VH-VL binders against Prolyl 4-hydroxylase subunit alpha (phyA). Designs and how they scored, part 6

Target 1, 225 residues: Prolyl 4-hydroxylase subunit alpha (phyA), of Dictyostelium discoideum (Social amoeba) (q86kr9)
Amino acid sequence: KIFNKESLNQLEKKGYLIIDNFLNDLNKINLIYDESYNQFKENKLIEAGMNKGTDKWKDKSIRGDYIQWIHRDSNSRIQDKDLSSTIRNINYLLDKLDLIKNEFDNVIPNFNSIKTQTQLAVYLNGGRYIKHRDSFYSSESLTISRRITMIYYVNKDWKKGDGGELRLYTNNPNNTNQKELKQTEEFIDIEPIADRLLIFLSPFLEHEVLQCNFEPRIAITTWIY

## First folded at step 19 (VH-VL; from m1 with light chain N31D G90A T91A S94D A98G)

Design n6
Fold by OpenDDE, fold request of step 20:
Structure n6 (fold): chain C 225 residues (1-225), chain A 125 residues (1-125), chain B 111 residues (1-111)
Amino acid sequence: as target 1 above (225 residues)
Amino acid sequence: EVQLVESGAEVKKPGSSVKVSCKASGGTFSSYAISWVRQAPGQGPEWMGGIIPIFDTAKYAPKFQGRVTITADDFAGTVYMELSSLRSEDTAMYYCARGYDEYYDYGDYYYMDVWGKGTTVTVSS
Amino acid sequence: QSVLTQPPSVSAAPGQKVTISCSGSSSNIGDNYVSWYQQLPGTAPKLLIYDNNKRPSGIPDRFSGSKSGTSATLGITGLQTGDEANYYCAAWDDSLSGYVVFGGGTKLTVL
């Protein structure tokens, strides 16, 4: 078991869980870092942006991440052979995350996960992501919604002051209307330190990436649907 | 139920431009692909292009490349299609449609599962 | 003129079975998924079949799809008066920069 009863309770009540030393393998962490960084260097990531009307926002102060979707099929295989060969250790991480998903399926009544989606994200100096929610749809929606967000960090030399923290706005998940974005001033800042896994309830918790004062800031996000 | 709401009918002169909007009733397109498909009277559908808002990438059919521009407003949950240098043969019903992959949850153009009601664009002198 | 070729019309009596063919090439139907759409008069197209043979929610099992090689087929059993419509096949075409192609459509008349 990955989660004890206390961890599950925390997730349920607080809406988030932080796991340090998730892989607890420095070599794997380094390899994941290298693979991630190489994807970035090889221009495999796309600059993320926001659109308002006809204006494209490329301002790093709004959203300054580069992203790459990592698609895995129902057999947890990366179909892109080139990608598969270049991110083997990332794929290893994703396999571990699948174990978490499976555990949720087993321990949470009627969780019944449908799928996962994974995104590699890299921020540069000055980059941030404004306050947002990962899921906008309620359970009543016909659309598949993100239920759990898992963010794995692989920033080896991150220090306080380097920026890039995830500011998680903490609301009681049980009192949160999924249809309405509630602004709260209550938050926690989560350092994007290496081998940290953040898990939170996607429909309930808003979050932002604070301005980075270092680069690259690397995170791998997996959503459970 | 998710609906795509399109802007109203347009009457345009040859040489002018038209911009049609498509808004998701849910307020966001998420990772869906939004396609624009037109249909001239008595003819079949013709794919013009599409956009996946989350990637901010648009694709265009060869026939319309250079003359059509597809954009997205993530805040408004709206996608736009602008067609320039209008001709009489551009008279058609213009549909926006949603493309979705149920497993990978990213925009796909393989199929369109939700359609707008269409916007009539008439080009006449 | 359509990239995908369909018969212009098909007719049958209620309760009968009809098939609508869609022929393309390797760059579209051969290598990519086929979707089918029903269009009733005065309405937008409606998705009937996706990924060659999958039915979206709400589509009865009277509708079926299949693909072989560079051809696809839509099958309709237990034909009903309400099935009278135009039917279009579609596929992604990998040629050029890639784009969606449609068939010319088939008018189904219920006799």
Scores: ipSAE 0.013, ipTM 0.555, lowest interface PAE 8.1, mean pLDDT 87
Fold by ESMFold2, fold request of step 20:
Structure n6 (fold): chain C 225 residues (1-225), chain A 125 residues (1-125), chain B 111 residues (1-111)
Amino acid sequence: as target 1 above (225 residues)
Amino acid sequence: EVQLVESGAEVKKPGSSVKVSCKASGGTFSSYAISWVRQAPGQGPEWMGGIIPIFDTAKYAPKFQGRVTITADDFAGTVYMELSSLRSEDTAMYYCARGYDEYYDYGDYYYMDVWGKGTTVTVSS
Amino acid sequence: QSVLTQPPSVSAAPGQKVTISCSGSSSNIGDNYVSWYQQLPGTAPKLLIYDNNKRPSGIPDRFSGSKSGTSATLGITGLQTGDEANYYCAAWDDSLSGYVVFGGGTKLTVL
């Protein structure tokens, strides 16, 4: 069982959870870090924010990371056979995140997860990602969208002042009378330290990645639909 | 199957404004780029602008800058296009259309894969 | 007056091949992907080609696209009477803050 009544209530009330020392295994954390950075160093990531039809960086104003989509089959095996040999420890992490997905299905009435989507993201010095939400809320019960965002961090040498925090905006999105210029923004800055797992409700919490003053900033995100 | 549904046809007087809405049927448009394209009778399409709702950022064609406002309403799940200071040459079919780049996980405007059926705005002289 | 230039019309017999040209500049076709749209009478435009030469699911391989320099070409082989339509090219234009530009359209007549 990954979470208890108190942590579930916090997720429902505040919209996010922070779990430190998630794997609690320095060797695993180092292996995941090495696998993640090696994907970048071996040119296996695509540059996010790049205009698709040109070499020019015209969309970098939105996001400045390098990304890879990781696809798994029904047996929790990485579908790309060449990739599978290079990210075995990332796959171990994804197995652990599947346990959290299963707990959502078991504990939350009618959650009924449909699929997951996993992205490896690597930011270089100066990289950022502007304020956004991962999905919109829809009252249609058949709408397929991201419902839960889970972000695992592996930045083992991160220190205060390095930048790259995830700024998570905690304002109540349902309070429209406070939405205008009179609204005081509430946020917390989530330090992207190693072995931290951040979980939040995708439709409700706007967030951004503050400019990095270090590299690499590595995050592995799994969305639950 | 996703359909884009524009609001109904409108007849307007010169100098007024019109606000047309667009909703996705059978899905969501939150991560897509939503474009507004108009087409006057017997003419080619004109891109007016668009918005990527998850970033709340809009872009406008130079011809329409200052006359068009494109917004997204998160609560209503709707994208709006408002065209002001209407003239007779604004009589046209108005479409919403979407685009998405799976590799960058956000909408883009490079192509439009799903189009609404369009709605007519008539500016009577 | 469209930013991208297309011939106003083309015609060919059933079963033949036709090409439709689209001319632009370095800030649009030269640096950016081209898309093509088919508009049958009384309908909305339909995406035919994206990313210069790719077809969405359901578009037959007798439709093809290519790009060279600041020009793009739509090719249609095995012409059918149902291909009679207006065809539009489009591209992102990098100038200013960026926007989409369309061609003026080409009316294809199948005789």
Scores: ipSAE 0.026, ipTM 0.603, lowest interface PAE 8.0, mean pLDDT 83

## First folded at step 22 (VH-VL)

Design q2 (from f3 with heavy chain I54W)
Fold by OpenDDE, look of step 24:
Structure q2 (fold): chain C 225 residues (1-225), chain A 125 residues (1-125), chain B 108 residues (1-108)
Amino acid sequence: as target 1 above (225 residues)
Amino acid sequence: EVQLVQSGAEVKKPGSSVKVSCKASGGTFSSYAISWVRQAPGQGLEWMGGIIPWFGTANYAQKFQGRVTITADKSTSTAYMELSSLRSEDTAVYYCARGYLEYYDYGDSYYMDVWGKGTTVTVSS
Amino acid sequence: SSELTQDPAVSVALGQTVRITCQGDSLRSYYATWYQQKPGQAPILVIYGENNRPSGIPDRFSGSSSGNTASLTITGAQAEDEADYYCNSRDSSGNHVVFGGGTKLTVL
């Protein structure tokens, strides 16, 4: 059991939870790092794009990450099956994250997760991602699918000053219901240190990746639908 | 297999209201968007609105705003669409459909993968 | 709200290829979804996410996009493919869902 009353309360009130030493296995962490970086070196990642309004564009000043979708669905393309053989340790991580998903199903009433989607993201020196939301929630929008964001970091040599922190804009601490979480201008900077798992409510918390002063910055993001 | 079971056919007078139900069975309910789509005889599909039961948030097409109310009961896995001030032009088959948004590299896609069989609503004097 | 436009009717000879096109500003931002509808039946999802097929949909169905257009292509049309086809997407605001006017496909 990953979630206790305190952690659930944190998630409900603040909209986020930080778990350090998530895997607590240095060997696995190193292997995940290697697999992730190898995917990048082998040009398996693509430059991320932005979709704002009616235009699709790539602007590194806005979003500078390279991304690779990792599909684990049984109906996934044959190409995805090949990927699984080269990222065994990443898959190990994803299996652990699936356990978290299952816990959410148990502890959050009527959560009923649909699926997960995973993205490997690599930032280079100078890379950043401006303030954004993973799921655009509005009272007028029907298009909310991402409910939980889980970001796992594998930056084993990260130090203060290296940049690349996730700036998470927090909710009003007086909120007691996740459905009533309100975005505030307050924020916390989360260091992308190795074996850290950040969990937050996708529809409610804006975040940005601060400029990286190191490379590669590697994160594996899994969204729960 | 996930199914959406809709309430039966309705015959209504002009000015009255109709409430159509859509019950989900064989799968999850709260996490998906339930959309309501109608189709007048010989016409195309028209999106009316939808709701995400987990959030309790409904949105509506501008055309129907103020006249349609979409609700959901998570305990019964049932979504409702109520249309008021009925007119003859509201005669149509009304569908509920399960949908969600999926994200891709360069965009996203909303799609409805499960549909009810439709509810015929006839408005006649 | 943004609109999607389709040709009202197209025809294809049996075994031939046909493309049904949908046009709209929202398609610059969002992938089109395609539905097949036969008389007296509810619509069936045939293509989503530009070129993804649900289980049970034949591989002769494919999707593509370019600019503000999306297309459904049937390669090797079969008699059972005769139906109405609707494109769908989010509107330009992303807050609503919109349908094209539908295209009636006749297989000759």
Scores: ipSAE 0.353, ipTM 0.777, lowest interface PAE 2.0, mean pLDDT 88
Fold by ESMFold2, fold request of step 27:
Structure q2 (fold): chain C 225 residues (1-225), chain A 125 residues (1-125), chain B 108 residues (1-108)
Amino acid sequence: as target 1 above (225 residues)
Amino acid sequence: EVQLVQSGAEVKKPGSSVKVSCKASGGTFSSYAISWVRQAPGQGLEWMGGIIPWFGTANYAQKFQGRVTITADKSTSTAYMELSSLRSEDTAVYYCARGYLEYYDYGDSYYMDVWGKGTTVTVSS
Amino acid sequence: SSELTQDPAVSVALGQTVRITCQGDSLRSYYATWYQQKPGQAPILVIYGENNRPSGIPDRFSGSSSGNTASLTITGAQAEDEADYYCNSRDSSGNHVVFGGGTKLTVL
């Protein structure tokens, strides 16, 4: 119900789509915010890492968020029983995101989603995440990887100057001359305001989280494979 | 339940090229990587490259860069591998395989869960 | 672009336990995948991730890893386990896929 011909064309052409007032329900937004922050305050989050190794690479100059992976079964039930009672409203959000996944499957020929993966992320004051892609570089790396990134924001008190914007690098992937795209970088800074849903194509759009001058910065990300 | 059906055996002269097809069953073709793996007689497995049809870009092992072209046709659920400038050392069985990448907290795992039966390519003078 | 190293051959008596190892720098960052191949057949997936077994693979097959080494373990080896076994992972750059040289398992 959120996709029409215009919005799907924008996603395919520009690589991203912004949907404001996604839930349009202040009570739900407040409950999701409270559940998210309570996971951090109750020490249920861990410091994020970048890759596998004998010593996990944790460098806050690279990535400074605290994360929790949220696993659901095929019936949309939270697999972790202790967690499920504390994130009922986050689970409601995930049900709404599953509807978007189903719209991808119904509307885009041969999309055929495989699975989803969900992460709650909380940044503290001073936190950031340097420029990266959510998938391997497609031209030099063969992966079956995240195809769609969906990020839901709940930062109800965010105001300009607080930082923590998502800088989305918007080089035009549909240009026939890719060398000209490398000469000029384009970006847009996306304010992480409450009830905003950002959708972008995981392999094409590099992004970073600019330094936060507030806390908590809360985002709930679902990747579609 | 899903299968990969490869084109038939080929006999080629040195210096020519060969194009092998790999047709996937079902409508999931665009979501998976299709890898090409070869095996010379009495030798081990060798990854040549692959493609993710949704993105349309191919990745090639360094050894085959410049000689191999991998493409996909989403409308027919078929991947192709073309190897040019054939040499006698290219005599091998060529497999296509459907792959996945799974992310874990501390790394990832790439695996190929469905394999074609292979296409024998013989390069002889 | 480090290669994955496997012993060329290993033997095990019927009913005994055997480990097949795979070493490489990239295994510190990426999980190994294991394939079984019998003569004249395509490979089949045996283990992926740390220790995930696809449907139809007997539970006597298991995987493990430590440092730059991954291992495939077969407990209670059977005659039908006689085959070539290949480890597979991404290379050190993460851009390509590489196979080990293969290990021929003989069941005595």
Scores: ipSAE 0.000, ipTM 0.488, lowest interface PAE 12.3, mean pLDDT 80
Fold by OpenDDE, fold request of step 27:
Formats: structure tokens, sequence, C-alpha cells
Structure q2 (fold): chain C 225 residues (1-225), chain A 125 residues (1-125), chain B 108 residues (1-108)
């Protein structure tokens, strides 16, 4: 179990939680890295951006990541029969993240998770992602919204100066349920170090990916709906 | 409260240049994309370009490419838009706006949530 | 560059519902944003991400999309809703931002 009173309090008050040595298995980490990078090398990732149509956003100055959605449900948008075998260790990670989802259901009253979405993202040198939110909460909306963002990093050789930090604009303890666009100047930079799991409240915390001075920057993001 | 404070009205001669400033206060500056949008009298909104102050990378609408320069000073939280070779058609209210990116299942969406009050630029002989 | 098109003017009776539609090829790929502008004022964001409302925007404002169109709907139009409304999106290239021509909404 990853949630205790302290971590839950952290999440509730600050809106985020950092877990280091999440898997605590160097072999698994390496395999996840290899699988992730292999997906990229095999051109399984696409440039990030709007994808509801035929045209895609290609302005890397705004968002410079390559992404692949990893679907685990029967209604997967990606019908890659070989995907499960090629990303076995990523799936292992996702299984662990599912446990976290289950914990949320148990520790947060009426959380009632609906689904998860997972995205593999790779940044190259110079890549960045400007300030954004993963979700916007509206009590009047019947649409499914992302509530939790979980980012797992697999950057084995990352060192200070390499860039690619996630700048997380933190919640004010007094505004944990802020439904408005955040305008705070308070932030923390989160190094995308290997085996680090970042969990934060999707509707409330703005974040950005600082410019990468290394490549590849690999992250696996899972959203809980 | 985040505000974008723009420089005052300008009156310019054709062929000259104008530089409009946009200072952000009350919040973060460098992490957003500052866009410049103009509106000629009685006309619609026209996007000119934008910049990400943190990185200093600007992009421009094709129409203004080569004639507009957008810059930002992170230390002063100020963005600038310089338009050269001014023409009468450049008479407009020029707005700066804070760009925000929202992440969705199908991609992301860029929108401008904070606007300056606008700077009137008049180009006349 | 791709363009967005709007009807230049629409009218709605007080308390009734009106839909302002924006059309453009880029809307097949990108979500539309909507801005409200009243005379002498800067634009105000009213809808983003297809159907998200910023804080302070009344619930009567909603967004939708279909094909190469996006729509702003005002359910139960109020007098204060009389304004110009602009749709906005990235262009087809994704590298630029484009506005529709604007729609003047008159509340009768």
Amino acid sequence: as target 1 above (225 residues)
Amino acid sequence: EVQLVQSGAEVKKPGSSVKVSCKASGGTFSSYAISWVRQAPGQGLEWMGGIIPWFGTANYAQKFQGRVTITADKSTSTAYMELSSLRSEDTAVYYCARGYLEYYDYGDSYYMDVWGKGTTVTVSS
Amino acid sequence: SSELTQDPAVSVALGQTVRITCQGDSLRSYYATWYQQKPGQAPILVIYGENNRPSGIPDRFSGSSSGNTASLTITGAQAEDEADYYCNSRDSSGNHVVFGGGTKLTVL
C-alpha cells in the first residue's frame, strides 16, 4: 500500500505525491526503459497533438513529445496484437498502477474510479511542454474527466542539468478544491529520474515539462478517471 | 489576480515601427504562451503570433512573418511585439493574451484565458 | 492557412436558446475555443476544450463539435449575452492560431 495518513494528507493538501523507488527493481526498470524506447524506435509513437482528425499538432515549441496510447481494455483503440508481448514490463508497471487506483477507491470516499488511460511519452533534445492542465473539473459536466495523473519516469542516466523536469505548480493548502485556472507562482521542479512516480490531482495542478537537454526523456503517464 | 498590462496608445507614421509591451503581474509569466492578437476597427480578431517566454521561442502568423517580432523578458515578465513597416491597415487595437494549454484525450487545446486591455496603434500620415 | 467561418450575425429572443456555429477544416482536428467580446472591451474566454467553461462563465454557455464544425450554445439567453462571439482554433497546420470572423449576437 502506498497510501497512509501522511501521503494521503500530502495529496489532499498539496495535490501531489512523489514516490521514489516505486518498483525498486532495477531489472524491471531497465526492461521498461528498453520497451519504451523500442516503441519509439519502431515508430510506434506519434507526434503529440490533436488527433481527432487527420491533421496533427506539430508545433514542438508548445508540445514536443511523441506519444503512444496504451490501451488495456477490450475496446482498445490500438489493435496491436503484439503490443502486449512487446511491452510486457510496461504492463507490469501498469498492473502496479492499477493497484494504486484500487487504493484510491478504498481510501478516498466515493472516488469510484471509472477507467484508466495510459500514454507513453518520449521527448527528444529540445523538447518541452508548456504549462497546462490535464483536466478541468466541472460538477455540471457529465463527461468523464481525468482526476488523477500518475507519471512514471524511466530516465536512467538523468542528471541535474539535463532538463526535462516537470514543473508542478502546487496547490495552496487552502485551495485544495480549486476549480479555477490556477495562477499561483509556487512550483516545484520534479526530476524525471528513474523509478519515480509522481501522482497529482489532474484538475487542479498545472504543470509543464521544461526543455530537455537530453534524449530520450521517457515517461509513462496513467490517468485515472 | 493575474493581469496583463499593456503599454499606452501609439500614433505612428507609415513605414515606421511600433513596439508594444505587455507586462504580466500577479502570477506566472514564463510558463505560458503569450499571444498577440489585433483587431482593426470594426473588424474581427486576428492572431499575429506568440512566444513562450521561458524559452524565448516565438511563432508568427504567415501574414506577419518577417514584419513582426515578438520577444519576452523573463526578468521583467514583459512580452513585446514589434511591428515594422507600418501601414494604415495596421491601425488596430493590439492585445496580448496569456495562452493556456489543456490536455485532452484527443490532444491538447490552446486557449487564451487572460487578456490585456489592448493597445491602440494608429498609423496615419 | 485554414480559416474559420461564422455567420456574421444571429439573433435570439430573451430566454431562448441560440447556437453559434463555426466551420473550418481545422475543426476536424482541433477543438474550438470561444471568446465573447463586448464593445470597447477585450475578449473574454467563454468556452475552451470543446465544452469547458472558465470560472465566472455561466452554465448557460456550452460548446459542442461535429465534423468540421464547432458550436457555442447559449441556453436561456440573457440580455448581457449580447456581444460578439469569436471561435478560435489552431489552423490546419497546427502551427498557428486562427479566429473566425465573429458573430454578432443580438438578444431581442
Scores: ipSAE 0.034, ipTM 0.634, lowest interface PAE 3.6, mean pLDDT 86
Fold by OpenDDE, fold request of step 27:
Structure q2 (fold): chain C 225 residues (1-225), chain A 125 residues (1-125), chain B 108 residues (1-108)
Amino acid sequence: as target 1 above (225 residues)
Amino acid sequence: EVQLVQSGAEVKKPGSSVKVSCKASGGTFSSYAISWVRQAPGQGLEWMGGIIPWFGTANYAQKFQGRVTITADKSTSTAYMELSSLRSEDTAVYYCARGYLEYYDYGDSYYMDVWGKGTTVTVSS
Amino acid sequence: SSELTQDPAVSVALGQTVRITCQGDSLRSYYATWYQQKPGQAPILVIYGENNRPSGIPDRFSGSSSGNTASLTITGAQAEDEADYYCNSRDSSGNHVVFGGGTKLTVL
């Protein structure tokens, strides 16, 4: 069980929750790391960009990650039919995250999660991701999809100074459920340490990945729709 | 299977208002966007606006801003579209549709995968 | 707001390939969605994202994009493919949804 009264209050008031020792299994963490890094080494990840298709903006100073979508949906196009076998431990993680999704369905009235989408992201030295939102929330927008972001980190040797923190811009707690997001300069830096799971409300909190001074920086992000 | 069931045909006088309902069954409601799209006789599809019941946020096409109101009742899984100050040009089939935004490797896509059968609204003097 | 434009009508011989193109600035940023509509029926989603087909849509339907254009291709057109096809996307702001004017496809 992930959610209790305290954690729900945290999520409600702050818009985010940090869970350390999420898996609490060093062997699994190592295997997830290996699988993730192997995907990268095998060139299964693509350079991320800000735009669509051939017009993709690939400025590493803006967004420097390599990404791989991990599709678990039967209706999605499968790029690697053998992916399930090559990332068994990542899938184990994703199964755990699905439990979190189910908990949301239980603890939040009418949450009615649609699905999850997962992205493996690897940053190299110098890599960063500028301030952004995972889901644009506005009273004038009908294109909300991601409601919850879950980021799992597997950076075993990360230490202060290595960079790559996720800077989470925090809104006024009183504005968490507002229909219009207000800009804020307040933030918290979240260290991408191993076996840490960050959960935050996708539409409400902007975030960025600070410049990495180490590599690889590995994160597995799962969005709940 | 998810279905959107719309209210029946309407005949209205110019200047009046019409409220069309769209009830979702067989699946989730609050997590999707419910869009309203109309089609005048012999014309193309025209997006009017929509609502995300989960957030209670609605947006509208500029053309209909101030004249259309879209609401949703999560308890009944029903969305509503009210169009006021009706004119003859508003004669059309009005569709509700379930909308969804999905992200892919190289971009995102908004699509409406479930459609109601449409509600015919006739505005005539 | 942004606009999507389509040719109002195209023809294809039975068994041949036809490409319906949609153009608009928003397509530089967002994938087009394609709908098929037959007379007296509600639209049906046929392509979304780059090239995703919903269940029940034949594999002869495919999607592509280039620059500010998106295209629906029917490889091996069938008689039942005769319909109106609409492209759709978010507008340039991302806040609204827009449709193309529709393309009437005639299968000869």
Scores: ipSAE 0.391, ipTM 0.789, lowest interface PAE 2.0, mean pLDDT 87

